# Ledger of designs, part 2: VH-VL binders against q3z8e7

Target 1, 156 residues: q3z8e7
Amino acid sequence: MVEKIPMTASGYKKLEDELSTLKVKRIDVIEEMRLAAMDKDMRENAPYHAAKEQRGQIEGRIKEIEHELKYADVSEYTDTNTSKVNMGSTVKLRDPKNGECCTYTLVSPKEIEPLKGKISASSPIGKAVFNRNKGEQIEIEVPSGTLQYIIEDISF

## First folded at step 14 (VH-VL)

Design x2
Fold by ESMFold2, look of step 14:
Structure x2 (fold): chain C 156 residues (1-156), chain A 119 residues (1-119), chain B 113 residues (1-113)
Amino acid sequence: as target 1 above (156 residues)
Amino acid sequence: EVQLVQSGAEVKKPGESLKISCKGSGYTFTTYWIGWVRQMPGKGLEWMGYIWPGDSDTRYSPSFQGQVTISADKSISTAYLQWSSLKASDTAMYYCAKQRYSGRPFDYWGQGTLVTVSS
Amino acid sequence: DIVMTQSPDSLAVSLGERATINCKSSQSVLYSSNNKNYLAWYQQKPGQPPKLLIYWASTRESGVPDRFSGSGSGTDFTLTISSLQAEDVAVYYCQQYYSTPYTFGQGTKVEIK
């Protein structure tokens, strides 16, 4: 039973495109490594080590994307027929202790912009609000303790 | 335009091997599950298993585990269903189908490959 | 394994009348985390592969006429053809895709009376 990864259709497409680009870039980096390895001591070859590190980053990102696509559970951003938080929803959270509010929008992994409140469904906040109704109290575990919020409003 | 094109009909004898193919086009082959479905003559549909061509992760229905091999060659966007030794009971129509997403059903199907196994 | 049982096995309906097919799963196919029923309906005409009609129990696939509708939740599901047309003569299958092995109902043959 592998946990499904919620995302939008546009998010899925962006990951597909990034994956395609990374696979092409991987070919170039592997060739760069081959050329740099023409020196006798590859461990002390600065161009070789730089390309090796770049390849590691590319391979890591490829593996992440392939995992996300493999277990993707795509929902429509415009699925506004539900009263529950879903992909593409904008949720307003109220801290019941002091009345302060914050607003988040659930977006695909490629569209994450934390400073603008665009978060993934797999983030701590995203997981806590996903599939919840307006008026529900949620709890989020953070390093400083447990935070409590009330879902004040849901929009798309 | 998404298409799944399967290899042609086969007439075989018991004990022979067989490998049938399913070629995908019009989409990114490596990022969707490809399933195989059997339909015996006059019967319903049976899910046999599926493969993620990107890493060859393959899952089988318990009924078909050890009976067939599901594989893929991502360089030519082709999935395969293979028997090492056919039986008369393998006579059926075999479909490949693309799963839209892991949380969604099969949205595109191949035309089918009829396999007939008889003396 | 989740067993899918359809009823009736065959159905004869007058042109323009309502056809109703039932599907029952041996276990719930409702995924509580997203509140979606992982239930699909397929149409198979003679000599053709299956064609997806409905997914998530009630969502029509693009290009499927609106006379086809799906309903139900959990273990009990219904496919309705509100006004049967001649081209709707086919075998209809429900399928769960909640967990592997994926399983289909035995099929319901729909004919013009």
Scores: ipSAE 0.332, ipTM 0.726, lowest interface PAE 3.2, mean pLDDT 87
Fold by ESMFold2, fold request of step 15:
Structure x2 (fold): chain C 156 residues (1-156), chain A 119 residues (1-119), chain B 113 residues (1-113)
Amino acid sequence: as target 1 above (156 residues)
Amino acid sequence: EVQLVQSGAEVKKPGESLKISCKGSGYTFTTYWIGWVRQMPGKGLEWMGYIWPGDSDTRYSPSFQGQVTISADKSISTAYLQWSSLKASDTAMYYCAKQRYSGRPFDYWGQGTLVTVSS
Amino acid sequence: DIVMTQSPDSLAVSLGERATINCKSSQSVLYSSNNKNYLAWYQQKPGQPPKLLIYWASTRESGVPDRFSGSGSGTDFTLTISSLQAEDVAVYYCQQYYSTPYTFGQGTKVEIK
């Protein structure tokens, strides 16, 4: 089993669109390389080298996206799933020892913003809450030990 | 509307070559796995392999490795299954099928192509 | 390779009664990271291609009647038809899609007594 790459259906579509755009850009850059090779200037062919470098970057990104799509583990959120944590859920976690709360939203990899609480399903917090119900106690493994929380609320 | 339309039934003799097709429509052909499944007369289903048409990444069941070729022409949204030299034991129904995503099973199936190899 | 074994090979059930089909895999098909069983059930009616009924062991595909349900985990799985109807006469296959090569059970023929 190859490691699966969690994402939303929206995330999958964004990668498809980016891939389509890059494949068009690749065609354009190959044409730029062809035109640059026809330059009769006796100097170093700087336009050719620039286009070649750009092509390398485009090819690298295409390979990355193809890999991500081949191994995507796509989660399909609906409003009818409000009883369990899923992609797109916002969860409120309460520390049972002191009552302090924190809030996280599960988002696709392209939407991750940890300082705003937007995390992936593959993060330690995301793994701990995924597919859990309101009121469940969860454990989160961090380098400094094990943290315990109760899922106080789930919203969308 | 997602559709997989396969080429028509084939009657062949042992030793002949054959290439059958599966045309996909109603989805982005290049970003989903499309596979082939054999069903011998009166028997069950056998996964033969699949292809990622976007870059032709092709994977075979060990039982079929080296015995068939799976390929695709993304410009016409068509996948192929090919034999270089048919045997009587290749007589079967052949289905193409696509995965909705790599983490899901085959949710769309072609109508099947009956291949008969006799004499 | 993961071997899928179904039982029984053939099943005759009275109209409106429960039909139960078992499937056993030679290795676990549970992916622990997401807690999903990569097990599917298909229905194949005479002269038709297979039709997906259930994926992830227990999730019904869109448009599949509620009388079809899947259960089990790890290596042992069950397809249940709670009230058999005439249109349910078919061969049923389990399939693992946990790892390549993907493999099917040998099939279970369901018919009306």
Scores: ipSAE 0.371, ipTM 0.762, lowest interface PAE 3.0, mean pLDDT 87
Fold by OpenDDE, look of step 14:
Structure x2 (fold): chain C 156 residues (1-156), chain A 119 residues (1-119), chain B 113 residues (1-113)
Amino acid sequence: as target 1 above (156 residues)
Amino acid sequence: EVQLVQSGAEVKKPGESLKISCKGSGYTFTTYWIGWVRQMPGKGLEWMGYIWPGDSDTRYSPSFQGQVTISADKSISTAYLQWSSLKASDTAMYYCAKQRYSGRPFDYWGQGTLVTVSS
Amino acid sequence: DIVMTQSPDSLAVSLGERATINCKSSQSVLYSSNNKNYLAWYQQKPGQPPKLLIYWASTRESGVPDRFSGSGSGTDFTLTISSLQAEDVAVYYCQQYYSTPYTFGQGTKVEIK
């Protein structure tokens, strides 16, 4: 069995949109290939070879997306509650020592945006908070030692 | 506005072949599993199998494996259920249904196709 | 295969009263990785296709009235209609989507007393 691929509903939608765009682009590239192929000297036809290469890239990405969609494990706001941290959850962590707070959203690996606090569920923080309840204290091991945080809030 | 529209009622004799259809609209047809569910007269629901229209990957319930064929034509967003040789026991309502996501419940259903097989 | 068993087969309830339907699975449909129950409830009115009511055992589908609620975990589940309305007359099915083949309960017919 193929392993399921965790992702958010928004992530799924983005993949669908990308797929749609790529399918249109594929048509255009095929047309470009057709036009370029009108040249009698195909061996020296740079536009044709470029279009062909692009087609290959598009086809490859299409296959990747289709695979991801087919085996997606989607989490959406309506499918979960704020009682436990899940994929797609936004978690507010509070440092009990200094009272500072950090906010993170658990996303799939392809959705990671560190600058926006979007982290993988498989990250050290992700693993520490996943399936935890609001109010729980978690520990995160870092090279400098162990960090302590309290899950102050869970949202989507 | 997701919709699944199934073909009309069928009246057949034992031994005849049949292919019924389910046309999807309002969503990306190739990126959701579409399944078939049988409901014999006065009975419950039975999952028969489903297909991924994107690549025609098809999975069957063991009870229906070899008994029916599920297929899809993604060019016209249509799924099919077919029999090579109908039996009287095939008399039932047949629903197509869209799975919300892979491994999720069926969120949209067709109106059903009544198949009657009698001598 | 996971066998789904509902109880009762038929239920008559007065208008405005609570209706309770039980569903038992032969195997747990609780996935330990996400702590979710892969259990759904459907409503089927005469001459109509089934309609999704509840998924993940307790999450109400969009547009479903608040009087419908699902509960339970593991192998034992319950659909509750807090105040039965005339339009709630139907057959209700539980369904597991934990593993293929997907299987339904035999259905529970809810009628007005």
Scores: ipSAE 0.778, ipTM 0.926, lowest interface PAE 0.5, mean pLDDT 92
Fold by OpenDDE, fold request of step 15:
Structure x2 (fold): chain C 156 residues (1-156), chain A 119 residues (1-119), chain B 113 residues (1-113)
Amino acid sequence: as target 1 above (156 residues)
Amino acid sequence: EVQLVQSGAEVKKPGESLKISCKGSGYTFTTYWIGWVRQMPGKGLEWMGYIWPGDSDTRYSPSFQGQVTISADKSISTAYLQWSSLKASDTAMYYCAKQRYSGRPFDYWGQGTLVTVSS
Amino acid sequence: DIVMTQSPDSLAVSLGERATINCKSSQSVLYSSNNKNYLAWYQQKPGQPPKLLIYWASTRESGVPDRFSGSGSGTDFTLTISSLQAEDVAVYYCQQYYSTPYTFGQGTKVEIK
């Protein structure tokens, strides 16, 4: 049995867009291959081999994306309970000691963007906040000890 | 805007073959399941099966397995439902419907194709 | 297969009054892993295709009036129209999408009394 692949609606859309782009790119690369094949001997045709390799990479990625989309377990905005942190939720954490705040969005591993605060639900922070309520205090285990945060806000 | 446009009404005789169509637009046709639902006159809805147009993976309801064929042509964003030999009991309205995502409800429906089979 | 049974088969309600439709599944459509009910409600007006109203048992589809609400969990579900309007005359279907084959209730015809 094929496992479902969790992702956000935005993640799904991004994959669709990427798929569309790759399909167009594939056409271009195939044309490059055609042109290269007409120009030089195949054994000494670096452009052809490069294009062929690129085609393979594109096709591999296309196949991967198609698989992910087909078996996607998509979390939508309307699917979430506003009272609890779920996949796709944006969580504001406040340090009760110093008042500092951090904002994170829980996403699937494939959607991780640390610079944008997008972290995996399976990360230490993700695990700590997942399925928790607003106002709840959570603990995160780090090498230096245990960090405590309050879930100040949940949004999607 | 997502739209599913189905082919026109059909009047057929028993034993004849038939292929009706459903064209999707306004979304990526290859990345959503498209299903067929039968509604006999004055009756409820029956899910017949659906197809993933990207690879033509097709799955049927046991009740319709072997009775119909679901297919798709992704080049023209069209799904098909066909019979090799119609029966009078196949008289019904047939809807195509797009699944929101895998394992989700059907959020968009075609207008339906009425199939009448009578001698 | 999961069998969906609605009650009643038909319902006549006065304008502005509450309409209640029940749906029972032969087995639970609640998924323990995400605690969601894989149950949808559709509205089908005469001569039209079904329209998605509710999914996840209680979430309204975009554009659906507030007077429509879904409730229930596990095997017992309810669609409520708090104040029936003339445009609400239709047949309503519950549907499970917990597992294939997807199955619908037999439908409930809602009319104006």
Scores: ipSAE 0.777, ipTM 0.953, lowest interface PAE 0.5, mean pLDDT 93

Design x2
Fold by OpenDDE, fold request of step 15:
Structure x2 (fold): chain C 156 residues (1-156), chain A 119 residues (1-119), chain B 113 residues (1-113)
Amino acid sequence: as target 1 above (156 residues)
Amino acid sequence: EVQLVQSGAEVKKPGESLKISCKGSGYTFTTYWIGWVRQMPGKGLEWMGYIWPGDSDTRYSPSFQGQVTISADKSISTAYLQWSSLKASDTAMYYCAKQRYSGRPFDYWGQGTLVTVSS
Amino acid sequence: DIVMTQSPDSLAVSLGERATINCKSSQSVLYSSNNKNYLAWYQQKPGQPPKLLIYWASTRESGVPDRFSGSGSGTDFTLTISSLQAEDVAVYYCQQYYSTPYTFGQGTKVEIK
């Protein structure tokens, strides 16, 4: 049995878009191969071999994306009052001491973008907030000690 | 806008073959399961099976395994349901439906194809 | 296979009154890893295909009126129409998508009393 691949709805869409782009690019590269094949002896046709290699790379990535989409476990928005932090959730954390707020989105490992606040559910912050409710106080373990935050808001 | 458009009503005799179609548009056809659901006259819904058009991976309900064939042509975003030899008991409305994602509900449905089999 | 059983088979309710439909699964459709119920509700009006109303047992599909709500967990689920409207006359189906083969309840016909 193939293991499901967790991802957000936005992540799924990005893969679809990339797939579409690659399929178009593949057509272009195949045409380049055709043109190159008409020019020189195949054994010494550098442009042909370069295009062929590029085709292989494109097809390899297409296959990877298709596999990920087929076995995707996509997180969806839930509009319930009992909503807990899950994959795909955006969480606003407030420091009860100084009132400072931080916003994080839990994403799959392939979707991590620390500069945009996109973090893994397996990260220290991710582990602390996962399956928690709005209004709860959570503790984050860091090398320097324990940080305290309140989950101020949960969105998707 | 996501749409599933099915082929027209069919009137057939027992023993005849039949192939009905479902064309998808408004979404990436190759990256969502497309299923078939049977509804006999005045009865409930029965999931028959579904297909992943990207690689034609097809899976059937045990009740329909060997009774019908599900296929797809991704070049024209079309799924098919076919019988080699129809029976009177195959008289029903047949719906195609798009699964939202793998292992999720069916969020878009075709308008249905009525198949009538009588001598 | 997971067997889905609805009750009642038919229901007549006055306009503006509450309609309640029950659905039971032969085994739990709650997935422990994500704590979600793989249960959907569909509405089918005469001469039309089914329409998705509720998924994850209690989440309304986009565009579905607030008077529709889903509840329950594990093996027992309920669809509630808080105030029945004329346009709500239809057959309603529950469906599990926990495992294949996917299965539907036998349907509940909702009419105006």
Scores: ipSAE 0.780, ipTM 0.952, lowest interface PAE 0.5, mean pLDDT 93
Fold by ESMFold2, fold request of step 15:
Structure x2 (fold): chain C 156 residues (1-156), chain A 119 residues (1-119), chain B 113 residues (1-113)
Amino acid sequence: as target 1 above (156 residues)
Amino acid sequence: EVQLVQSGAEVKKPGESLKISCKGSGYTFTTYWIGWVRQMPGKGLEWMGYIWPGDSDTRYSPSFQGQVTISADKSISTAYLQWSSLKASDTAMYYCAKQRYSGRPFDYWGQGTLVTVSS
Amino acid sequence: DIVMTQSPDSLAVSLGERATINCKSSQSVLYSSNNKNYLAWYQQKPGQPPKLLIYWASTRESGVPDRFSGSGSGTDFTLTISSLQAEDVAVYYCQQYYSTPYTFGQGTKVEIK
């Protein structure tokens, strides 16, 4: 039940660089908190509260990045690949027998909404359209037989 | 893009309860203070208090202590300002505002929620 | 509670001229350990929420025109608009964030004469 997070190689690298930077900043902020806690100023300890907020921000972002990196699924998704159906594509399918059309969008597993046409790449329709071009005829195998459609349009 | 979106204007009668909301997006909601500021008609700004949504650390201005409740639901990135019994004197514009940390001013503000308390 | 007092309450200035707003705090908002003044300035145009202009007394927020500047330390602070533009018609507030409760000045309305 581990859900993968799609990202590009450059996106993965940016997260790694941010994580490295945050871990260094965390060390500095923890030391700042210790020093601020020793301050005997008669006012409210504003530097301590500022450091507490900063540490919380850093820790939260580190946790978020570590989660994203742990479950990353690195693939290339670009607008220049709109000639073929891929993740994030919206496809319009036309039944060649009667001209009726239906529309589906390939989404990540956590975004699946079949009644709204949001399907996974592993669904029967998703498998049939993946990596196909506009104008191609596809076949979708269902328990009742084989359904045929033509890819009328692809959008991103 | 950081956004604070507040609930819509309210028209209420004295003695009614009210809970208005402020939804934060575009940032990690649990690691910034969210404050509430009152602006009476034709008057200036008054800080009411703030909350750290990550642990619900809440602080009130003495003028508003016991008058309102500030809370947050971090699962939906939303802060709340709540009255158990409204007075006519609560008629005002209410803003939520985000702080980076307690040693900085409010850098992002919600659009405001006008609360009108009248018969 | 730190009381913030602005002067004047209203100000009419010719287009292109200098506008000056003073803000006094009832006690120092300078924290000696970091040498920072915990004072901010906001602009509020009619029908809009306040907008942060200046923090740390003199640091301009990103996107704020260079004609806005802040100065002062301790208890006495000044917001200066070096060349007033039509879009600068607004109410301006100072605020201390040195200690809770945070407090605002009463506001200064700036108009074109």
Scores: ipSAE 0.005, ipTM 0.489, lowest interface PAE 12.9, mean pLDDT 83

